# VHH binders against ORC1-type DNA replication protein 2 (cdc6-2), part 9

Target 1, 379 residues: ORC1-type DNA replication protein 2 (cdc6-2), of Methanothermobacter thermautotrophicus (o27636)
Amino acid sequence: MKGDKRRDIRDILLHDETLFRNMNAFDPDYVPENYRYRESQMEALAVCIRPALRNGRPVNAVILGSCATGKTTAIKKIFEMVESTSEGVVCCYINCQLHTTRFGIFSQIYSKIFGHQPPETGVPFSRIYQTIMQHLASEKRALVVALDDINHLFYSKNANKVLYDILRAHEVFEGVRTGVFAVLSDIEFRYALDKNVDSIFIPQEIVFPPYTREEVFNILRDRVRVGFYPGVISDELLERITDHTMDTGDLRYGIDLLRVCGNLAEADASPVIGEEHLERALKSTGPVNLIHTVRTLNENEREFLRILADAGEDMTAGALYELFRESTGSSYSSFNRIIEKLEFLRLIDTRLTGKGVRGNSRILIPRFSREDLRRCPGF

## First folded at step 16 (VHH; from x8 with G55K)

Design z1
Fold by OpenDDE, look of step 19:
Structure z1 (fold): chain B 379 residues (1-379), chain A 121 residues (1-121)
Amino acid sequence: as target 1 above (379 residues)
Amino acid sequence: EVQLVESGGGLVKPGGSLRLSCAASGFTFDDYAMAWFRQAPGKEREFVSAINWLKSTKYADSVKGRFTISRDNAKNSLYLQMNSLRAEDTAVYYCAADEGLYYDFGEYDYWGQGTLVTVSS
């Protein structure tokens, strides 16, 4: 009867021995010192920015690739390099999942330039915009804006306006030099641009192909080297993690899996990550894409998902709205916007039911299990 | 409530002149870019002219040199002086407003109901 020695929670918390050399190495936002397998893409990005370093206008780019192909990391790394090299270029990374409004986007640019947020109340967009562009002109600084997941701006119908405001600033503000890196997971975006915007955007295309298995293995290995102490994980186990990672097609899954395994091993007071930890991690690790997507949602959007997850059955949009309104006090317009966004993000599906008295009722269906949704942080 | 109300449309002979006006209400006019668009029967809406909050102006090539856009912030009014009118200028003219720089495409936040301009001999 090997007594289930329930380790005292205190012992788990106070365990001084850690398997982690650097836990940040397993953060999805971690930028490795050595960014391998994207040299050509990095060079291409650098070439686009190079004119800005020489008092010219940066070259626009469309960065194409599926999720977790290193696009974001590459951009951030290049921006860091540029900023370390010159004060004459401002690089602004914007996640368009988080910032979908013009005001929000330009507020990020403002914050990057001035080190603080614009005033929240009473300042019109035009003033923020003008302040940014005047500053750039007067200080003779070029602006490169990376719009990550720019498809979200198309959904919000702000994409053309945002691009136009950035790219045509020089028409109004003399000497302004601006460029845009548009990051897309889907090539269909190019067809959504207004003709007038398309004529001015003229981007260099930079493609990020999927990582090979070997590349994934090596990337994970590098994370292990940085993140764990030596001997914590075997190459054999790493191979298995690589296989699971390949099955998902998302490198972030593998990175997170390593983190989770490490935590489990530590909790067990094990000096090494074993197969048992991997098995447990696989059971506990929800779809990484879901977690990341949910993290990008605002409070109301998350609340809606929560309501949806807590709903024991498929509900009509009307019924869900009542629950949502009771919870958030939000308008129907706001609710519809959320539905559209979540559908766009492929978090939910909508089906029309022919049976409604006042017309076709819309049923909202989560694409993920309710259990998986509940496992998302912040939920 | 935001309102844009166009006026000044009518029948004019080729070579004639008209002045369109747009009265704006319900928003801070001074902070907005304003634009004129037009739509001829059976055609798509097209950009005519824009003026932003810095009074920078833009014109479609088809109206350049003939039309003049202006604004009076004190009166919350947008104007379009149309000279040397041609038959092809026949359209419903719309006033539009947006917070952005100005656009030569039809993505403006607010729109008027339009005023008809007919150029006919």
Scores: ipSAE 0.817, ipTM 0.948, lowest interface PAE 0.6, mean pLDDT 89
Fold by ESMFold2, look of step 19:
Structure z1 (fold): chain B 379 residues (1-379), chain A 121 residues (1-121)
Amino acid sequence: as target 1 above (379 residues)
Amino acid sequence: EVQLVESGGGLVKPGGSLRLSCAASGFTFDDYAMAWFRQAPGKEREFVSAINWLKSTKYADSVKGRFTISRDNAKNSLYLQMNSLRAEDTAVYYCAADEGLYYDFGEYDYWGQGTLVTVSS
């Protein structure tokens, strides 16, 4: 019988994507051709880079806005435009969640310039740095570096070094022209630079405000038009996806719901996305910010979160440490550093009981649900 | 095992001179920027001077024209020539090393234990 074999693994792997005319429209790294509602921000970014195209120094910028307000897309679009018209400006986008150290940041810049990673062993940071800056000087190329989620460099105590090494290179390498786009997704994040870094950074501030509901709906509908064949999803279901997206404040959540709904409909051999597919997608889709953040954690930090989630309620630091030490063998000092990091990343909160020994006086409060965590890779 | 060992501190009269040395081991000296910092009694540690791996130099305004930083890569040694010393130069002087450009803030990777300089009549 025909139906008995429709769902074997070979069928799943070879399934025709009849609902999707362009699956890439739902990828996190997709850069839409019809990018809208950010015209003034795009103009401000262009003004910052324009001097570099005319043999001048780029203007530094701080790009502020909550996640999924279009910051990354805008930066990638302006970098593409610059690179399509000039070889005289190196544009380097770096995700500081993935590259948290000075060596890592400059390895990414090196790779952008030379087309391959620096040698993995035996090459000191100073040589990599010198190679980069000598190239920029000799080829008369400006460098613009976008440091996305730069708060991670402040946590790692790398921000001052990285900014200094980029922005003061001209003092040693005559003619080098550099600029930094510092991107902050947490607008409540407070940072301080050393005064000798702050004095040269002096950025243009560019704000990406939250999208309105109407803007979110139109952005999602644009993705539907690119990514699905006509008639695959109704406006009524799209309105519901918009409402869920507004509840999270994260446009990527809505885009991922569309992708999951499409996959579920195809798995059901349905020619359209129905309400049942949306309901299933809602149960299975975790928040994009939680997933992204937990990917950056090491195994001990992940074990910390597993223990906290398994408890099903708030725990004292002492109680969690006993389980954590038994599982990992880690010291109390290491455990405390994990608490500080996870609180900084806004994955947990702490509350003092007002009594007890230092570590045992804290209650650890997750900022995530057990179900959302279990949807994350590695959990 | 990285070591930075300062020497040459001591008691000197105002207007006098002193030369500090820092012997480095455990890393490739030529690849590092080197710096001097100082900490006066009851004060925070402050930047004095730095010299990078291309021998470019930087000085705090308070010592410019009086102090000279230098390095001898063959001897893995850093020097600070201090002339026209003043009472306010009294401090523990620290040698520091980092692979970065030459920071005038205290985020260096390696530090010595310090050598005391006392400027007093």
Scores: ipSAE 0.734, ipTM 0.925, lowest interface PAE 1.0, mean pLDDT 86
Fold by OpenDDE, fold request of step 20:
Structure z1 (fold): chain B 379 residues (1-379), chain A 121 residues (1-121)
Amino acid sequence: as target 1 above (379 residues)
Amino acid sequence: EVQLVESGGGLVKPGGSLRLSCAASGFTFDDYAMAWFRQAPGKEREFVSAINWLKSTKYADSVKGRFTISRDNAKNSLYLQMNSLRAEDTAVYYCAADEGLYYDFGEYDYWGQGTLVTVSS
């Protein structure tokens, strides 16, 4: 009975030896110095921005690729490069999962330009908008906005307005130069813009293909080199992590696995990451996509997911609403909005049962397990 | 409660003139872009004109040179002066409001009930 020597928490906390050279290397927001395997895409992005550096209008782009193909990182990297090269171009990255309203979008732009948030109360959208555009005009600065996961703006029905406000600003503000990078993770997502938006958007398409296994391995290896001290993880173990990463199709999963393995090994006071750590990590690591998506949800939306997860797969929308109402006091309208959003986010499926007395009863089916949800922050 | 109330519609002869008004209430009028749309019988709603909070204006090609959009912020009112009216201008005219730049498409936050303009001999 090898006594589970539960290391004293104090010992774990006070352990001075770390396996991590740079913990940030395993952060989802980490931008590597050398961004490999996306040179052509980065070049394409640069070409789109190049006119702005020469007092022209940046070229719009649609960036296409499945999740975790490096789109976000590439954009952030190119923006950093541009900003380091010229003060005449403002680059603003916006995650549309987090910001779905027009006000929210332009607040991010405002914050980027002025270094602080706009006033929360009492300032109308028009003033914020004017302040931004006037500044750009007066300072002769071009604006490039990356709208990551722009599909969320389509869902919120703000896409046309947001794009119009950005791209048509020059009609009202003389000399304003703006461009948009629309980022889509769903290659199958078909978006329809208003004709007046479409006529000006005219984007270049930049495609991010899925990473090959070799590419994934090398990317993870690079993260290891930056994030861990030498000798902490073997290539053999990295190969296994690569395999697991490929199974998910999400590079972020692999990066997170590395982090978790490192933490576990450190907790065990092991100088190296071993197979046992990987096994434990695999058990503890939730679906990355679910975690990321859930983080973008508000309290009511999360509560509904909790309710849904607890209720099981065969509960009707009506029954779920009653539970939801009891828990949150929310209206049926609010409930329906949440359902639509969650369906859009592919967190749930809806099925019509055809058997309902007063009409087709809708069954809501979670695409996640209760266990997986519990692994998400806030649950 | 936000309200947009159109007025000034009626019957007019071809070549005649008409002035539409839209009275706004329930929101800060000065901070909004305003627009006119129209819908003829059996047709889709179409953009006519817009004026934003900076008094920048936009017109549909079909009405350019004939119609003039204006606003009086002190009166919370939007106007459309329609000159040289044609039979094809016959429609229900709607007032719309939005906080954005202005739009030549029908995605506005607020809408009026409309006023009928009939151009006939």
Scores: ipSAE 0.846, ipTM 0.964, lowest interface PAE 0.5, mean pLDDT 89

Design z1
Fold by ESMFold2, fold request of step 20:
Structure z1 (fold): chain B 379 residues (1-379), chain A 121 residues (1-121)
Amino acid sequence: as target 1 above (379 residues)
Amino acid sequence: EVQLVESGGGLVKPGGSLRLSCAASGFTFDDYAMAWFRQAPGKEREFVSAINWLKSTKYADSVKGRFTISRDNAKNSLYLQMNSLRAEDTAVYYCAADEGLYYDFGEYDYWGQGTLVTVSS
């Protein structure tokens, strides 16, 4: 819409024409029907799972690639295909950024199998584990677990336990067949397993190289064709979005930029996405990983990040709590839960000063820059 | 507070026997895998045997056939019957507990202080 940057609120609310043929195409968890440029990786994943469909043991895999190279999409696609054809294989995808402990990992597996979380209190890990494995044995179901960003389990010193408990279950529960897809987004991460774990893991290595610029453009164009009506966005503008996507190295940034552009054009009652919409989207869109993560946070958690970002140097938990309490009125116990969640989401790191326990002696270190946070919505 | 207290160590001649005990408190014993590890002077701690919450057992190759692990859930106690002892069995023996399967590596959550076993003529 030429020369018109703002419309009456009622006009926006009553706008009936839409640019989106399928808004879901721009969702972060969308799995495309036409998944391209990963045919060999898809085949390798299928070969690893195929024995489980034939009463055999799945083949373990290490899946290597930087963020947004299609690893997660490929795994979800294969898991969907397996589950659509058989109930004899349990496929469980777990984000180890969110679930960093043995208990957390097996709670996710439990939830996948039984459709609800295990009881929140009073249930020891061993009972959850036994319930899972007894089910697999009695129902003759194999288990394939994808541990995405498995490096977080190494940081928490849970990796050996988790891999051992999954892969050696057959020693105690006869007939149980398990496999692990270990996913590493940091391909330079070096890991070492205990030799008694390393000897049972023995993975096939599957590499997801970075997409080329041409591949990124075509992937985004495929999303445009699914998500927008024809003619909504030009190839020229899509080329620009591709260039910005390449600058970040994160395909999700390009997909989110498309969504934001569509929303802006729709709010303007425009029949197409124009250059003005892209410029506005670029100003409002921060780094995709940070933006997506902060969207999951409540207002107190966001205030925590604002206070930390405004600090000129590393801040102790005690110092931050004083400012946080003044701003929010929150208890120390609520503050500690926020620290645990933000560390889990890899938004902050904590480090002890000298000899002491965590708490007031902890140093809180942001994993983001002040500038990047200011580009996020609500900051 | 979790406590694991080993007892039964001592001096034994080669070919002899000892029975080690570990008294556990501060947790629901039935929910834990229990293990024995040992550490000889100047050497790293090594796995000896484990028994889990379903009473499945695992043994290091060096002790298989000579050592027997057992547990008495009513008494919250773990045992290691050590027969046909050799000089190389000389070590401090540690009781360990974890809710996991029965790890043969040293990442157990709880550890005792150890009991010394010396095998010499």
Scores: ipSAE 0.762, ipTM 0.939, lowest interface PAE 0.8, mean pLDDT 85
Fold by OpenDDE, last read:
Structure z1 (fold): chain B 379 residues (1-379), chain A 121 residues (1-121)
Amino acid sequence: as target 1 above (379 residues)
Amino acid sequence: EVQLVESGGGLVKPGGSLRLSCAASGFTFDDYAMAWFRQAPGKEREFVSAINWLKSTKYADSVKGRFTISRDNAKNSLYLQMNSLRAEDTAVYYCAADEGLYYDFGEYDYWGQGTLVTVSS
């Protein structure tokens, strides 16, 4: 019985040898030096911004593509290039999953321009807005705002207002030049803007198609080259990781899988990533999409997911509310809002049972397993 | 509690004039854009005019040159001077408030109960 010599945690912590050349290469926010396979999309983005570099108004765009098709990275890279080329253009990337309010959105813009956050309390939105627009006008700087996952603004019913505030600023502030990149990760999401917003937005459509297997492999290989020392992972193993990545349809999964494998190999004091590490990693890696979505949820929303996951399938909304109320003290209106949000985020499905004394009872169905949820941070 | 209370509505003949007022309370009036909307019977609510915190104004095409929006921050009041009134101006007029730039669509944070304006011979 070869005693599983569980390495002393201290030995693991003090192990000086790392397989990682650059661990940041496996971060979701990492922007590769060489961004391949999105040249046409990047060119299209550049064309939209080009007028701003020439004292014109940037062209608006709708950027469409599934999750992990490189939209965010492309935008960030273009913004970096633009800002390195000219001080006359301010580029602001905003994740609308994290910022769903007007105040939140414009606070990000404020922070980008001034290098610090506006006060959270005591300053009205109008002052923040005015400060931003006046600065842009006075400094003759164009503003390009990327609203990533803008569907969240539609859900919060702030999309029209945010777009209007950005795009119509020139009506009040002379000389202001603004543009918006609206990014949608859900290709099926149909956004409906108010007519008055739609008449101004007039976006160019830029589509990010899914990566091919070959592209995924090459992208992952590039990450390996940057992130690991030579010889740490074989091409054969990378091919397998590519296959698993393709199964998920999420490049971020593959990148994270590489990271996890590396960590496991290091923990084992192995100089190479082996099949055993991949197998262990596959068991430990939750659905990346779920993890990312769950990170954007507040405490009550997370609590609801816990309750839902524990309750199992076919529980009525009423029954779930009782549990939720008991746990959080929240109102029914709050509960309904959470349900709507989670449905919008495609974390849950709702079905009418057709059976109920006072009307059709709604059943809430999680789109995730309890096990997957437990793999998410905070659960 | 935020309150918007419209007044000044009534019956007026075509070509006549009317001045609407909106009294605001429960929020910092000076920091808000204000607007007038109207809803005629059987029709959707439509934008009439807006004035923001910088006193920039916007008008619907149908009322340009006839209506004037103004505000008195000291009195927390919004006004709509309506001249050369027409039968098609008959509607319930609503006061609205929002922190944003101003909007020509009906997504304002706060709304009044409305005041009826009837233009009839």
Scores: ipSAE 0.843, ipTM 0.963, lowest interface PAE 0.5, mean pLDDT 89
Fold by ESMFold2, fold request of step 20:
Structure z1 (fold): chain B 379 residues (1-379), chain A 121 residues (1-121)
Amino acid sequence: as target 1 above (379 residues)
Amino acid sequence: EVQLVESGGGLVKPGGSLRLSCAASGFTFDDYAMAWFRQAPGKEREFVSAINWLKSTKYADSVKGRFTISRDNAKNSLYLQMNSLRAEDTAVYYCAADEGLYYDFGEYDYWGQGTLVTVSS
């Protein structure tokens, strides 16, 4: 009936117990030693690389799957295995969100091979390129390049150059063997390559489907075993975190809930994560990808999202613009540029209006819920 | 500052020959792949030929065996020797430069203003 929420400050200050055995297990970039549920995809990736280990050319691949389906982990695991087995294959993983230009991509390849970045000035692209390809030819090493989030190279208009320079190198440098793993998180993204690039790319498609609920639970439990001391969180609470993770469709949300619960329990000087810690974490935690993306938006773009979320239904662009103009004073041209940016960032979808709907505008569809947006800073 | 200036265009009868030149300035010529593209009236610009920084060459099928690309690094100049000219070769010819391998698509960093070649009786 009566509860005492106070804690002895001396106990808090003198308490040396921690809940985290390894806090890194909850980092977004963590690569688990136990990697599960992707055996067929791992085999397909290995089959693509295998010719390179036998003086042949790697097979190109397109790797498809939504965020947090294990694509990056699988690639890093396969690259690690190949490089531990042979010095004859250079495996280079590149995040195209961070490296969007031809020079940037090849600087990463250069760094992988030589252990240092090329100079930013005084070294033209052609010299960097020649140094890379001459090394591959003379040392008889194949090159496999994973271009993660390759859509960014299409948006920057670097994709044709990058693919051409990698895949046609053998025409100038005898014996050079190259392959590309193109990674796409948006299955609906359609790309078009110049015909002279398309003719040599010809990739194998490797699909990473969404994890099932059982798979999500087991992945989260594996992270708990690595990241927390035994007994810190019950299977019952883990089942609840799994359900919330499935509701968002994003494994990273579940991992972040675990981290936040652990931090809250430590702040309370609690030896375990309890129901109250989960409830507090749920109030404060938004989807990690949504939070990161929303942080990059200006105030007008944020207002656009607030208006769309408040509608509770799909809206026409015309209806949204009327509310947006009243709030921001922006022109329709500026409004359209926001639509394009938010669609690029995967925050909204657009559809053409149907014949049974008045108006001449597209229908705007949020890729987030009002509840999830409310959990983001500034909303 | 970077300039590519084409010259040598003109009127030529079918079966004749013509030599195009492209004078380059404002960049280190030796570090660039060079290319010729052409655009006939009402058509899209199309690849003709390229020669890279190791002097490897590439030709469109329509000109292979009739056109010869070359470069003189001492004079910062690109050339296109055009033999056995046909009416279908009538176009504005553009010089292009890029540090890449020798692209046969139009994503070169630098472009000239073009020189007109007309093949007719």
Scores: ipSAE 0.776, ipTM 0.942, lowest interface PAE 0.7, mean pLDDT 86

